VHH binders against a4qp31r305to451. Designs and how they scored, part 6

Target 1, 147 residues: a4qp31r305to451
Amino acid sequence: PPGSRLVLMSQVCKQTLAKDSEKLNDVNIKLHRCSEAFIYLLSPLWSVTLDKCRNSTLVLGPVRTSVHIQSCENVRVVCVAGRLTIGGSFNCTIHSLTPTRPLLLPGNASLTLGPFHTQYPTLEDHMASAGLAVVPNLWNQPLLFGV

## First folded at step 1 (VHH)

Design d14 (framework vhh_8emy_2)
Fold by ESMFold2-Fast, scan of step 1:
Structure d14 (fold): chain B 147 residues (1-147), chain A 125 residues (1-125)
Amino acid sequence: as target 1 above (147 residues)
Amino acid sequence: QVQLQESGGGLVQPGSSLRLSCAASGFTFDDYAMHWVRQAPGKGPEWVSSISWNSGSINYATSVKGRFSISRDNPSKTLYLQMNSLRPEDSAVYYCAKDTSYYEFDWGTEGMDVRGQGTQVTVSS
């Protein structure tokens, strides 16, 4: 079933990685300890988790359920997602299109939030596939959780 | 279409070394984990070793750990298995296999998309 597969990407370091395969459709992605990397995952995804990533830029295709950023430092994320949560992260920039308010968990410092501006040829089709084609953007209305 | 071509097998004496090669074509080699699997006469397939797309994760069956070394050369689209200190129990047809998922390891379950024709390794005096 859709959303049942997990793709683990660990220690992607000092490189550019670009993937746009149909095999990533409706897949859960976990990126763990990636550093000095530019990562482009341009498919309709089920969920994305970033854990302990540093000095990296991530550009994601539309993510149906959630993007979770945890314990990251000096990371830039560009995404369209059903939900966005950020915890334990320092000096990160997130450009998002989310129909729900971004959730800021404990432990963050020096976060910058901005709107989603990116475009690629199949984006509209991927947004429809992820159920995100016609939704409001609440990127500028974060919720603070835990002080 | 996915194609895998193994080579490097042969007849050797116990204690010898062999290096197996697998030439891959028909898919983006750099995007997939790769596996070595072996099958001895009258036995089912046995997983031997796996390597992630970027060589960042490598794993071995307990029976070969410390003796075998898996590696890959992404520019040439080739997978290798260096086999040292070979034993009669290592005699089998060795198959190269492409993983079913991007960067995903299927440790101990059916996870192989395609196998090649295999290369025969016989360890005998």
Scores: ipSAE 0.005, ipTM 0.246, lowest interface PAE 10.0, mean pLDDT 84

Design d15 (framework vhh_rezetamig_d1)
Fold by ESMFold2-Fast, scan of step 1:
Structure d15 (fold): chain B 147 residues (1-147), chain A 126 residues (1-126)
Amino acid sequence: as target 1 above (147 residues)
Amino acid sequence: QLQLQESGPGLVKPSETLSLTCTVSGGSISSGDYYWGWIRQPPGKGLEWIGHIYYSGSTYYNPSLENRVTISVDTSKNQFSLKLSSVTAADTAVYYCARHEYWDDFTYGSEAFDIRGQGTLVTVSS
């Protein structure tokens, strides 16, 4: 079933990784301890989690459910996602298109939020596949959760 | 039907090398569609990915284990194997061989196991 598979990408370091395979359709992605990397995952994805990544750039195809960024530093993320949550992260830039308000969890500092600006040939079809083709963008209306 | 079966000693002494073999039946390891790998479950813990191999010989290892792990494939016997060196009591676990889809040479560490063996308990003890 869609959304049941998990792909773990650990320690992608000092390289460019680009994927647009149909085998990534509706999968969950976890990126863990990636550093000095440029990662392009240009497929309709189910969910994406970034944990302890640093000095990296991530460009994601549309993510149906959520993008969660945790404990990252000097990371740029470009995404279309059903939900976006960011916690424990420093000096990160997120360009997003989300139909829900981005959630800023405790522990963040020096975050920059901007609108989604990227294009690629199959983007519109992937947005439809992820259920995100006709949605508002609330990137500029974050919710702050903290003490 | 595709079946995977682990084999190897159930008891290994500390500091020695743990060696396991997985025999694949009902299908070919030489498929371009799949990786073949090892996962383990220590007592009271979740599943931990060890590594996997493509039939061409390309290997991907858990960074926490990479200096101790070697995975190899023998397409003529339709088998792949695990060697884990310098074992300690922390390596006591049920070890499974598994199959998961090949996505390309840059994807590593996957929990997308569509077939796994029954598992074999390996105890590290003197």
Scores: ipSAE 0.000, ipTM 0.187, lowest interface PAE 11.2, mean pLDDT 84

Design d16 (framework vhh_nb_b201)
Fold by ESMFold2-Fast, scan of step 1:
Order: structure tokens, then C-alpha cells, then sequence
Structure d16 (fold): chain B 147 residues (1-147), chain A 125 residues (1-125)
């Protein structure tokens, strides 16, 4: 079923990785300890987690459920996502289109938030496939969360 | 030129253990990610475990806590230690190698650089 599969991308280092396959449709992506990389995943995705990534740029197709960024440093993320959460991260820039308020968890410093402005040929079809067509963008209304 | 050779399969009683080995040759083993997949009779091939070139590991939920993947770059070998085996672990186990540090749980969706011929594991009750 959609959203049941996982693709693990671990230690992608000093390279450019670009994927636009329909075989990535509705999969969960975990990127772990990637560094000095440019990663383009231009398919409608189910979820994306970035953990301990550094000095990297990620450009994502629409993500149905969530993009979670944890313990990252000097990372740029460009995404359309149902939810965006960022924790434990330093000097990161996120350009997003999210219908929910971005959640800023504990441990962040020097975050920059901006609107999503990327375009590719099948983007509108992918946004529809991810249930994100014609939604409001609350990128500029982050919520600080943590006790 | 390129070869992945599995060994260590066999018949074992439920609750027993087996250690699978996969000897690799013909490529720069230390820069490749290695994985184990399995295929039970009448089922599609499924992901079991993976280890990156840097040693990070990931496991299918069905085997977490029971199986351990490891590698020895000096011997160009990847291992799968299987503990607390169950009848539902019965399958042909395949070793796979990929030039990237990314893996797909659903093997049917992607091509991998290299595959072994498989080794049969049978768990009886």
C-alpha cells in the first residue's frame, strides 16, 4: 500500500544524486548522515526525514505527510509538505510550501525560512498526487514548540 | 568478473541460529553498500537488512533485534547473523551490492549493480 515502503539514503557524500522515478511515488525517504551533497528527489513522496546531514542541499517533490529535519547543520531544504518540523539544527535554510505552520522543536539556531519557488515539468501533477494542490502556504508562520 | 557468493544457509530448528556470509570480488567492496534480501515460496523478494560503506545499518521491522548485519572490508565479506529463527524466516537469502549508499525496501522498483545466486534457509518447528 502507498506509504508503506522505505528508501534509506545513508552517507551520500560529495556527490549529486537526482531521482525522478515513478517508483519513488508514495515512498518514505530517510536521509542519514549525508554531507556535501546535492540531492534532488522529484517525485510525489509520502514522508522525508533528514537526520544528521551537513553541508547539503535537498530539493524535494511534494511530500504528502511530513518533512522532519533533525540534527542537521548548514543544510538547505526546498519542499512542499503537509507538515514541516525542524529540531536540533543549525544554520539551515528551508524554502517551503506547507498548509500547516512549521514546527520549530528544541535545539535550533540560525534558521532561515522562505517561501517555495521551485518549478519542474510535472510539479502540479505531483502536488495533486500528494493531496497538496491549491493549499494555503503558512511558511512564514512558524510555531515554536518545546517545554 | 564480478561475483557475490553466499554461504551458510541450511536447515535449522525454530529458535536456532545461522550466520550467512557473502564473499564479494571484482569491484571496490569498501565503497559499496551491501544488503540482504529474501524470497519465500510464492512471495515477492523482500528487504531484510543493509549496511552502508561507512558501517551504518538498517533492518526490516520483522527482523529487528534478531538479525545483525556486519561487514569486513579486509575480507570483502558481508555477514548476516540470524538469531531466534522462526518458520516464517524460511526463504532463499540473497546478497546485493549497490554503488550508492541508498537502498529500496521494495526490490521490484529498482535495479541493483550486483546480486548473488542466493542461499536456502529452512526453519522447521
Amino acid sequence: as target 1 above (147 residues)
Amino acid sequence: QVQLQESGGGLVQAGGSLRLSCAASGFTFSSYAMGWYRQAPGKEREFVATISSGGSTYYADSVKGRFTISRDNAKNTVYLQMNSLKPEDTAVYYCAATSGDYWYEDLSTYEYDYWGQGTQVTVSS
Scores: ipSAE 0.013, ipTM 0.284, lowest interface PAE 7.9, mean pLDDT 85

Design d17 (framework vhh_vobarilizumab_d1)
Fold by ESMFold2-Fast, scan of step 1:
Structure d17 (fold): chain B 147 residues (1-147), chain A 125 residues (1-125)
Amino acid sequence: as target 1 above (147 residues)
Amino acid sequence: EVQLVESGGGLVQPGGSLRLSCAASGFTFSSYAMAWYRQAPGKGRELVAGIYSGGSTSYADSVKGRFTISRDNAKNTLYLQMNSLRPEDTAVYYCAAGTEYDWLSGYTLEDYDYWGQGTLVTVSS
């Protein structure tokens, strides 16, 4: 069923990875210890977790449930997501469109938040597929917990 | 500048054997997952066998026990040893290279970045 599959992308290093496959539709993505990478996952996704990634740029198709960023350093994320949470991260930039307030968990420093302004073919269809086609953007109203 | 060049295809009788080779260049072969796909006349392309950078292998049910995939990282070459060939194995065989993905449901994401031109295998008397 939708949301039951997990794709683990571990140790993606010193490369550009671009995927727009239908096989990523409604999939949970975990990116773990990726470094010096440019990663484009341009499909409607279920959830995305970034854990211990560094010096990388991540551009996501619309994420239905959540994008969680944990223990990352010098990472840029561009996303549309139902929810965004960021913890333990340093010198990261997130450009987002979220109908909920971004949650800033303990351990963050030097974060930059901005609005989502990326385009690609089929983006509008993917936003509809993820349930995010007509939603407000609360990117500029983060909520702090534990700091 | 990435190239995948298949060789070893040909005509063989049922029950015979063939060894396919795929010579790779233009990328760091040892860090990529490699696979053999085939396309039979009038059918879509299907996965035959895959091998991860770490050496783990996977096979289609139709070829398990008959085919063996292997790689030689020093020579940047992928192999497919085909034994006990059947008429239904007749197809164009392609090698492919891609980044590794694992699915927790026992599925492999078959979205390869580079493809060869293919080599024809005909199993007929």
Scores: ipSAE 0.000, ipTM 0.131, lowest interface PAE 12.6, mean pLDDT 82

Design d18 (framework vhh_brivekimig_d4)
Fold by ESMFold2-Fast, scan of step 1:
Structure d18 (fold): chain B 147 residues (1-147), chain A 126 residues (1-126)
Amino acid sequence: as target 1 above (147 residues)
Amino acid sequence: EVQLVESGGGVVQPGGSLRLSCAASGFTFSSYAMSWVRQAPGKGPEWVSSISGSGGSTLYADSVKGRFTISRDNSKNTLYLQMNSLRPEDTALYYCARESLSEYWDEYLKGSFDYSSQGTLVTVSS
């Protein structure tokens, strides 16, 4: 069933990875300890977790459920997601389109939030596939928890 | 054209060791993450371990952590699984598999790999 697969991407270092495969449709992605990487996952995804990544840029296709960023440093994330949570992260920039308020967990410092402005040829179809085609953007209304 | 040929299986006593090898041909070996998957008698496939195309990252199932070591030699297009401290529950057919996505591991994608080998039997008995 959709949302049942988990793809682990560990220690993607000093490289550029670009994937737009239908094999990534409706999968859960976990990126762990990636560094100095540019990662483009341009498919409709189920969820994305980014953990302990550094000095990297992530550009994601629409994420149906959630994007969770934890313990990251000097990371830029560009995403459309059902919800966004950020914890334990330093000097990160997130450009997002989310119908829910971004949730800021404890441990963050020097975060920059901005709106999603990226385009690619199949984006609109992918947004529809992820259930995100006609949603408001609450990127500028974060919630702070644990402070 | 794409081929994975396994060797190294056998019969060993509990606490023993075996090293499995998988010789790959027909594709750019270093561009693909590789996995070991096993299937015990009467059970479905169980993912055991994965290694990135460069060899810089490895993942292990909780049941084998600390006992098994996955490695690769990209100059020889060969994948290895060093199995130490073997237990009766490690008895299974072991398969070498190419990941469908380069340098990515699918923790829940058991038996959905490209070009799995014929398997090699590992029996742990006294």
Scores: ipSAE 0.000, ipTM 0.142, lowest interface PAE 14.9, mean pLDDT 81

Design d2 (framework vhh_nb_b201)
Fold by ESMFold2-Fast, scan of step 1:
Structure d2 (fold): chain B 147 residues (1-147), chain A 124 residues (1-124)
Amino acid sequence: as target 1 above (147 residues)
Amino acid sequence: QVQLQESGGGLVQAGGSLRLSCAASGFTFSSYAMGWYRQAPGKEREFVATISSGGSTYYADSVKGRFTISRDNAKNTVYLQMNSLKPEDTAVYYCAAEPYWGSYELTESDYDYWGQGTQVTVSS
């Protein structure tokens, strides 16, 4: 069933990883302790979690449910996602298209938010597959959580 | 053209050991991540272990500390060393291959190629 599979990418280091396979359709992705990497996952995904990643750039295909960024430093993320949550992160740049307000959890510093700007040949088809084909973009209306 | 052939299965008593082998041909083995899955009667196929092209390993909680996955790129073979076997380990074990690169672990993913499987039976 869609959304039941997990792909763990741990310690992708000092390399470029690019995937656009149907095998990633509707999977959950967890990226853990990736560093100095350029990662392109250009498929309609179910969810993406980034944990403890450093000095890396991630370009994601549309993510149906959520992109969660936690404990990351010097990371750039480009995504279309149903929901975006960022916590415990420093000097990160996120270019997003989200129909919900980005949620900023405690512990962030030096975050830069911008609109989604990326294009690739199958993007429109992937957005439809993820249920994100025609949605408003609330990237510039983040919601702060916690005091 | 592409072939994955498992071997090393059999009948063993609880507490025993078995070593499974999977011989691969028809693709650039060293560039692929290799994994082991198993399926017991009446159960869904489940993940057991994986090894990346770079040698990083990841194990299911149920086998961690008992099973060891390894590979020999010169022989195009992946191995699963199974120690301290339990009756609950009884299943058909399948070898799988996926064209991944870098130092990362694959868990619960669809692999490109699958073998025919080898039966492992652990008696009490």
Scores: ipSAE 0.005, ipTM 0.196, lowest interface PAE 10.4, mean pLDDT 82

Design d3 (framework vhh_vobarilizumab_d1)
Fold by ESMFold2-Fast, scan of step 1:
Structure d3 (fold): chain B 147 residues (1-147), chain A 123 residues (1-123)
Amino acid sequence: as target 1 above (147 residues)
Amino acid sequence: EVQLVESGGGLVQPGGSLRLSCAASGFTFSSYAMAWYRQAPGKGRELVAGIYSGGSTSYADSVKGRFTISRDNAKNTLYLQMNSLRPEDTAVYYCAADLSYYGEWSSEDYDYWGQGTLVTVSS
């Protein structure tokens, strides 16, 4: 079923990785310990978790449920997601379109939040597939948790 | 249960070769990235080599050109071929798997290690 498959991308280092395959439709993605990387996953995704990544840029297709960023440093994320959570991260920039308020967990410092501005040919179709077509953007209304 | 069992360590002379194996069980081996770490006496654990589910590899600068990581998905086995061994390669070598649990929120359960296998490079 949709949302049941996990694709793990561990230790993507000093490279550019670009994927737009239908095989990534409705999958869960975990990116772990990626460094000095540019990663483009331009498919409708179920969830994305980014853990212990450094000096990297991620551009994601629409993520139905959640994008979770944990223990990252000098990372840029561009996403459309149902929910965004960020914890334990330093000097990260997130450009997002989220219908829910971003949740800032403990341990963050020097975060920059901005609106989503990216386009690609199938974006609107992917947004519909992820249930995120025509939603409000609350990127500028974050919630602080566990002060 | 997730299990990783290393083998192939031993005593070898400088310039020699060893092949380490890691037998994995308890998860869908072909779907996950695997890695070799090592810990020298009195030092912290360091990454030696990693291999992604699709076969792409990454190496520490200290072992590039000498070590080769590979996997056999049919046998659920990870390998490290070590050539041109040096005294500074002496360490306990650990097999590691980075697993995400569906529905699990704790990151402590995402990383698994084997018991380790000792590699000694000495005359």
Scores: ipSAE 0.000, ipTM 0.144, lowest interface PAE 15.1, mean pLDDT 82

Design d4 (framework vhh_podentamig1)
Fold by ESMFold2-Fast, scan of step 1:
Structure d4 (fold): chain B 147 residues (1-147), chain A 122 residues (1-122)
Amino acid sequence: as target 1 above (147 residues)
Amino acid sequence: EVQLVESGGGLVQPGRSLTLSCAASGFTFSSYAYGWYRQAPGKQRELVAAISGGSTLYADSVKGRFTISRDNAKNSIYLQMNSLRPEDTALYYCAADSWEYLSGTYDEYDYWGQGTQVTVSS
């Protein structure tokens, strides 16, 4: 059951969306073509994919497997994740805590990477639930692939 | 209580069209996401199409042939199925989720109908 559900958030536009529901526990999230949005998903997640999102801010609870950012522009992501990959993206800022080196795929420009410093009441419990409670942070050691 | 009732199933020949309807009651219809799932004998239930507000999602196998729509005034969801194939034969389920955003797995929806049989055969 964990990691088998997919939640699609498509075309979230000009709004603030904040969710901390148990319905998000161990789910795969895909955010597609969201714009001018502030999105807070404060639950232990399985995976998160951002595709073609613009002018938006994402604050994620701990993501067990991976956060993948593709074809995004002027997006800010704050996350704790097992892996982080970024491709085809422009003017994005990622504040992360990852035990693996962030992977920068082809097509990126003007990316800013920083450490994770966000806090919320159940964060420690969620980090434990995602298997990320006691891990090193390699946010500052990205790998460039194909660029 | 929340109830979903499917209708419109039946036996049709390949290449024909069929429209399924789902009548919803017991909650605020417009704030829910809805999906059509199907299950063929011996197979796992799979997503066919989903709708939330004005956004839609389709399985690759039905994209371009099927259209999902909603009528908030009638508290109903529809699945227009064109160019039907024998592979479309299955029990079709309507599902609703209080999570307004689309979801693509058969276990995530809060409420399910009993299903309506669609058989595509000569």
Scores: ipSAE 0.013, ipTM 0.240, lowest interface PAE 8.2, mean pLDDT 83

Design d5 (framework vhh_brivekimig_d4)
Fold by ESMFold2-Fast, scan of step 1:
Structure d5 (fold): chain B 147 residues (1-147), chain A 124 residues (1-124)
Amino acid sequence: as target 1 above (147 residues)
Amino acid sequence: EVQLVESGGGVVQPGGSLRLSCAASGFTFSSYAMSWVRQAPGKGPEWVSSISGSGGSTLYADSVKGRFTISRDNSKNTLYLQMNSLRPEDTALYYCARGSPEWLYEYLSEFDYSSQGTLVTVSS
């Protein structure tokens, strides 16, 4: 069923990984301890979690449910997502398109938020597949949670 | 419950050095960026320095860059601030905080510094 598969990408280090396979359609992605990597996952995804990644750039196809960034350092993320949450992260830049307010959890420092403005040939079709074709962008209206 | 306990403050003459410590408990220390914030007599809080959860990245206020060094020991759940070449203008209560010091701006998250702090006095 859609949203039932998990793909774990652990310790992707010092490499460029580019995938646009339909096998990633509606898949949950977890990226764990990736470093010095450029990762392009250009498919309509179900969810994406980044945990303990550093010195990396991630460009994601539209993510239906959520992008969660935890304990990351010097990471750039470019995404369209239903929800965006960021916790415990340092010197990260997120360019996003999200219909919900980004949620900033405790422990972040030096976060830069910007609008999504990149393009690839199948983006419009992938946005439709993820249920994100016509949504407002609240990238500049984050919610702070610290108490 | 989050607890942050600062220590290491004292009285020094201009040009002196001090090392501050912050003992953290009640959360997974290595998963959080940590900051030092100071409040001079009669002034509002001023951010001093921040360090990433792993310790791999650091940031400093222009007023202390080159003189102060932030570090952490995740095995001891302790944050440090090494202060060299101290000036009278560095006189303040120093407290550690979890997360971003500049929550006023929407791209920076809020921080938590509900502890008592440690007093640093630089006087001749």
Scores: ipSAE 0.000, ipTM 0.301, lowest interface PAE 16.0, mean pLDDT 82

Design d6 (framework vhh_rezetamig_d1)
Fold by ESMFold2-Fast, scan of step 1:
Structure d6 (fold): chain B 147 residues (1-147), chain A 126 residues (1-126)
Amino acid sequence: as target 1 above (147 residues)
Amino acid sequence: QLQLQESGPGLVKPSETLSLTCTVSGGSISSSSYYWGWIRQPPGKGLEWIGHIYYSGSTYYNPSLENRVTISVDTSKNQFSLKLSSVTAADTAVYYCARDSDEWDYYLEGTPFDYRGQGTLVTVSS
């Protein structure tokens, strides 16, 4: 069933990785300890988790459920997502389109939030596939957890 | 024709290091077109990706195993190998070496590969 598959990307280092494969449709992505990388995952995804990544840039196709960023440093993320959560992260920039308020968990410092600006062929089809075709953008209304 | 063959001990004691070698014949391991990896299947379970390597020496490991796993290449022998330390009964499985042109096939559970060896059963028992 959709949302049941997992793609684990561990230790992607010093490379540019670009994928737009149908194999990524409705899968969960976990990126762990990636560094010095440019990663483009241009498919409708189910969820994305970044854990302990550094000095990297991520450009994501629409993510149906959530993008979770945890314990990252010097990372740039560009995404459309149902929900965005960020915890334990330093000097990260997130350009997002999300119908829910971004959740800022404990441990963050030096975060920059901005609106989603990216365009690629098939983006509108992918947004429809992810259930995000016509949604408001609440990127500028983050919620601080623990206050 | 391409052939991948696993070799190594079929029985390993708990806490020891499991060591397997994959011998490649009918093709060169020094190809920029392919990734070389290890996957395993415990009895009654699905396939689990262990890790893979590019001919340059770049390695990618399953996060759940990364503290215990090392994959290396020997281009002079056209071989690549797996070391898995501190084994337990949970590491009992059929181990396969594999080649694929699509890096993503190693990350996706149950995905077919360009080529896979016959597999070797490794039992962890005292």
Scores: ipSAE 0.013, ipTM 0.304, lowest interface PAE 8.6, mean pLDDT 85

Design d7 (framework vhh_nb_b201)
Fold by ESMFold2-Fast, scan of step 1:
Structure d7 (fold): chain B 147 residues (1-147), chain A 124 residues (1-124)
Amino acid sequence: as target 1 above (147 residues)
Amino acid sequence: QVQLQESGGGLVQAGGSLRLSCAASGFTVSSNYMGWYRQAPGKEREFVATIYSGGSTYYADSVKGRFTISRDNAKNTVYLQMNSLKPEDTAVYYCAAGWDSYETYFSGSEYDYWGQGTQVTVSS
């Protein structure tokens, strides 16, 4: 079933990784300890988690449920997602399109938020596949959780 | 239904050898990404070895040169040959499987299914 599969990309270092395969449709992605990398995952995804990544740029196809960024440093993320959550992260830039308010958890510093405006040929089809077509963008209305 | 069944664990003395087996049902091991993980008491689960659908392998530094991952496509089984075992290798060993993967497609691992685990105990 969709959303049951996990793709773990661990320690992607000093490289450019570009994937647009149908094998990534509706999968959960976890990127763990990636560094000095440029990662393009241009498929309709179920969820994406970034954990302990640094000095990297990620460009994601539409993510149905959530993008979660945890304990990252000097990371740039470009995404369309149902939800966006950021915790424990420093000097990160996120360009997003989310129908829900971005959630800022404790431990963040020096975050920059901006709107999503990147395009690729199959983006609109992927947005429909992820259930995100024709949704409002609340990127500029984050929620801060200080507890 | 996809199922992974580990076997071959047991008690062995330091310096000895064991071969673990992971028999798969409900999918084909030759076309899938397969791996071994281990968990020692009170520790988090640790990566051990993986084999890609194309046959390439990757090992954790702690086991490199001592352990070998392989598969028998006719038996739909993946193996972990463990040589020169140390007390530090004592753990429950888990087989994991994911959909097909290639070195040019993935730089990481993907796992959808896990076995129930098999206990390996290495005495000093």
Scores: ipSAE 0.000, ipTM 0.140, lowest interface PAE 12.6, mean pLDDT 81

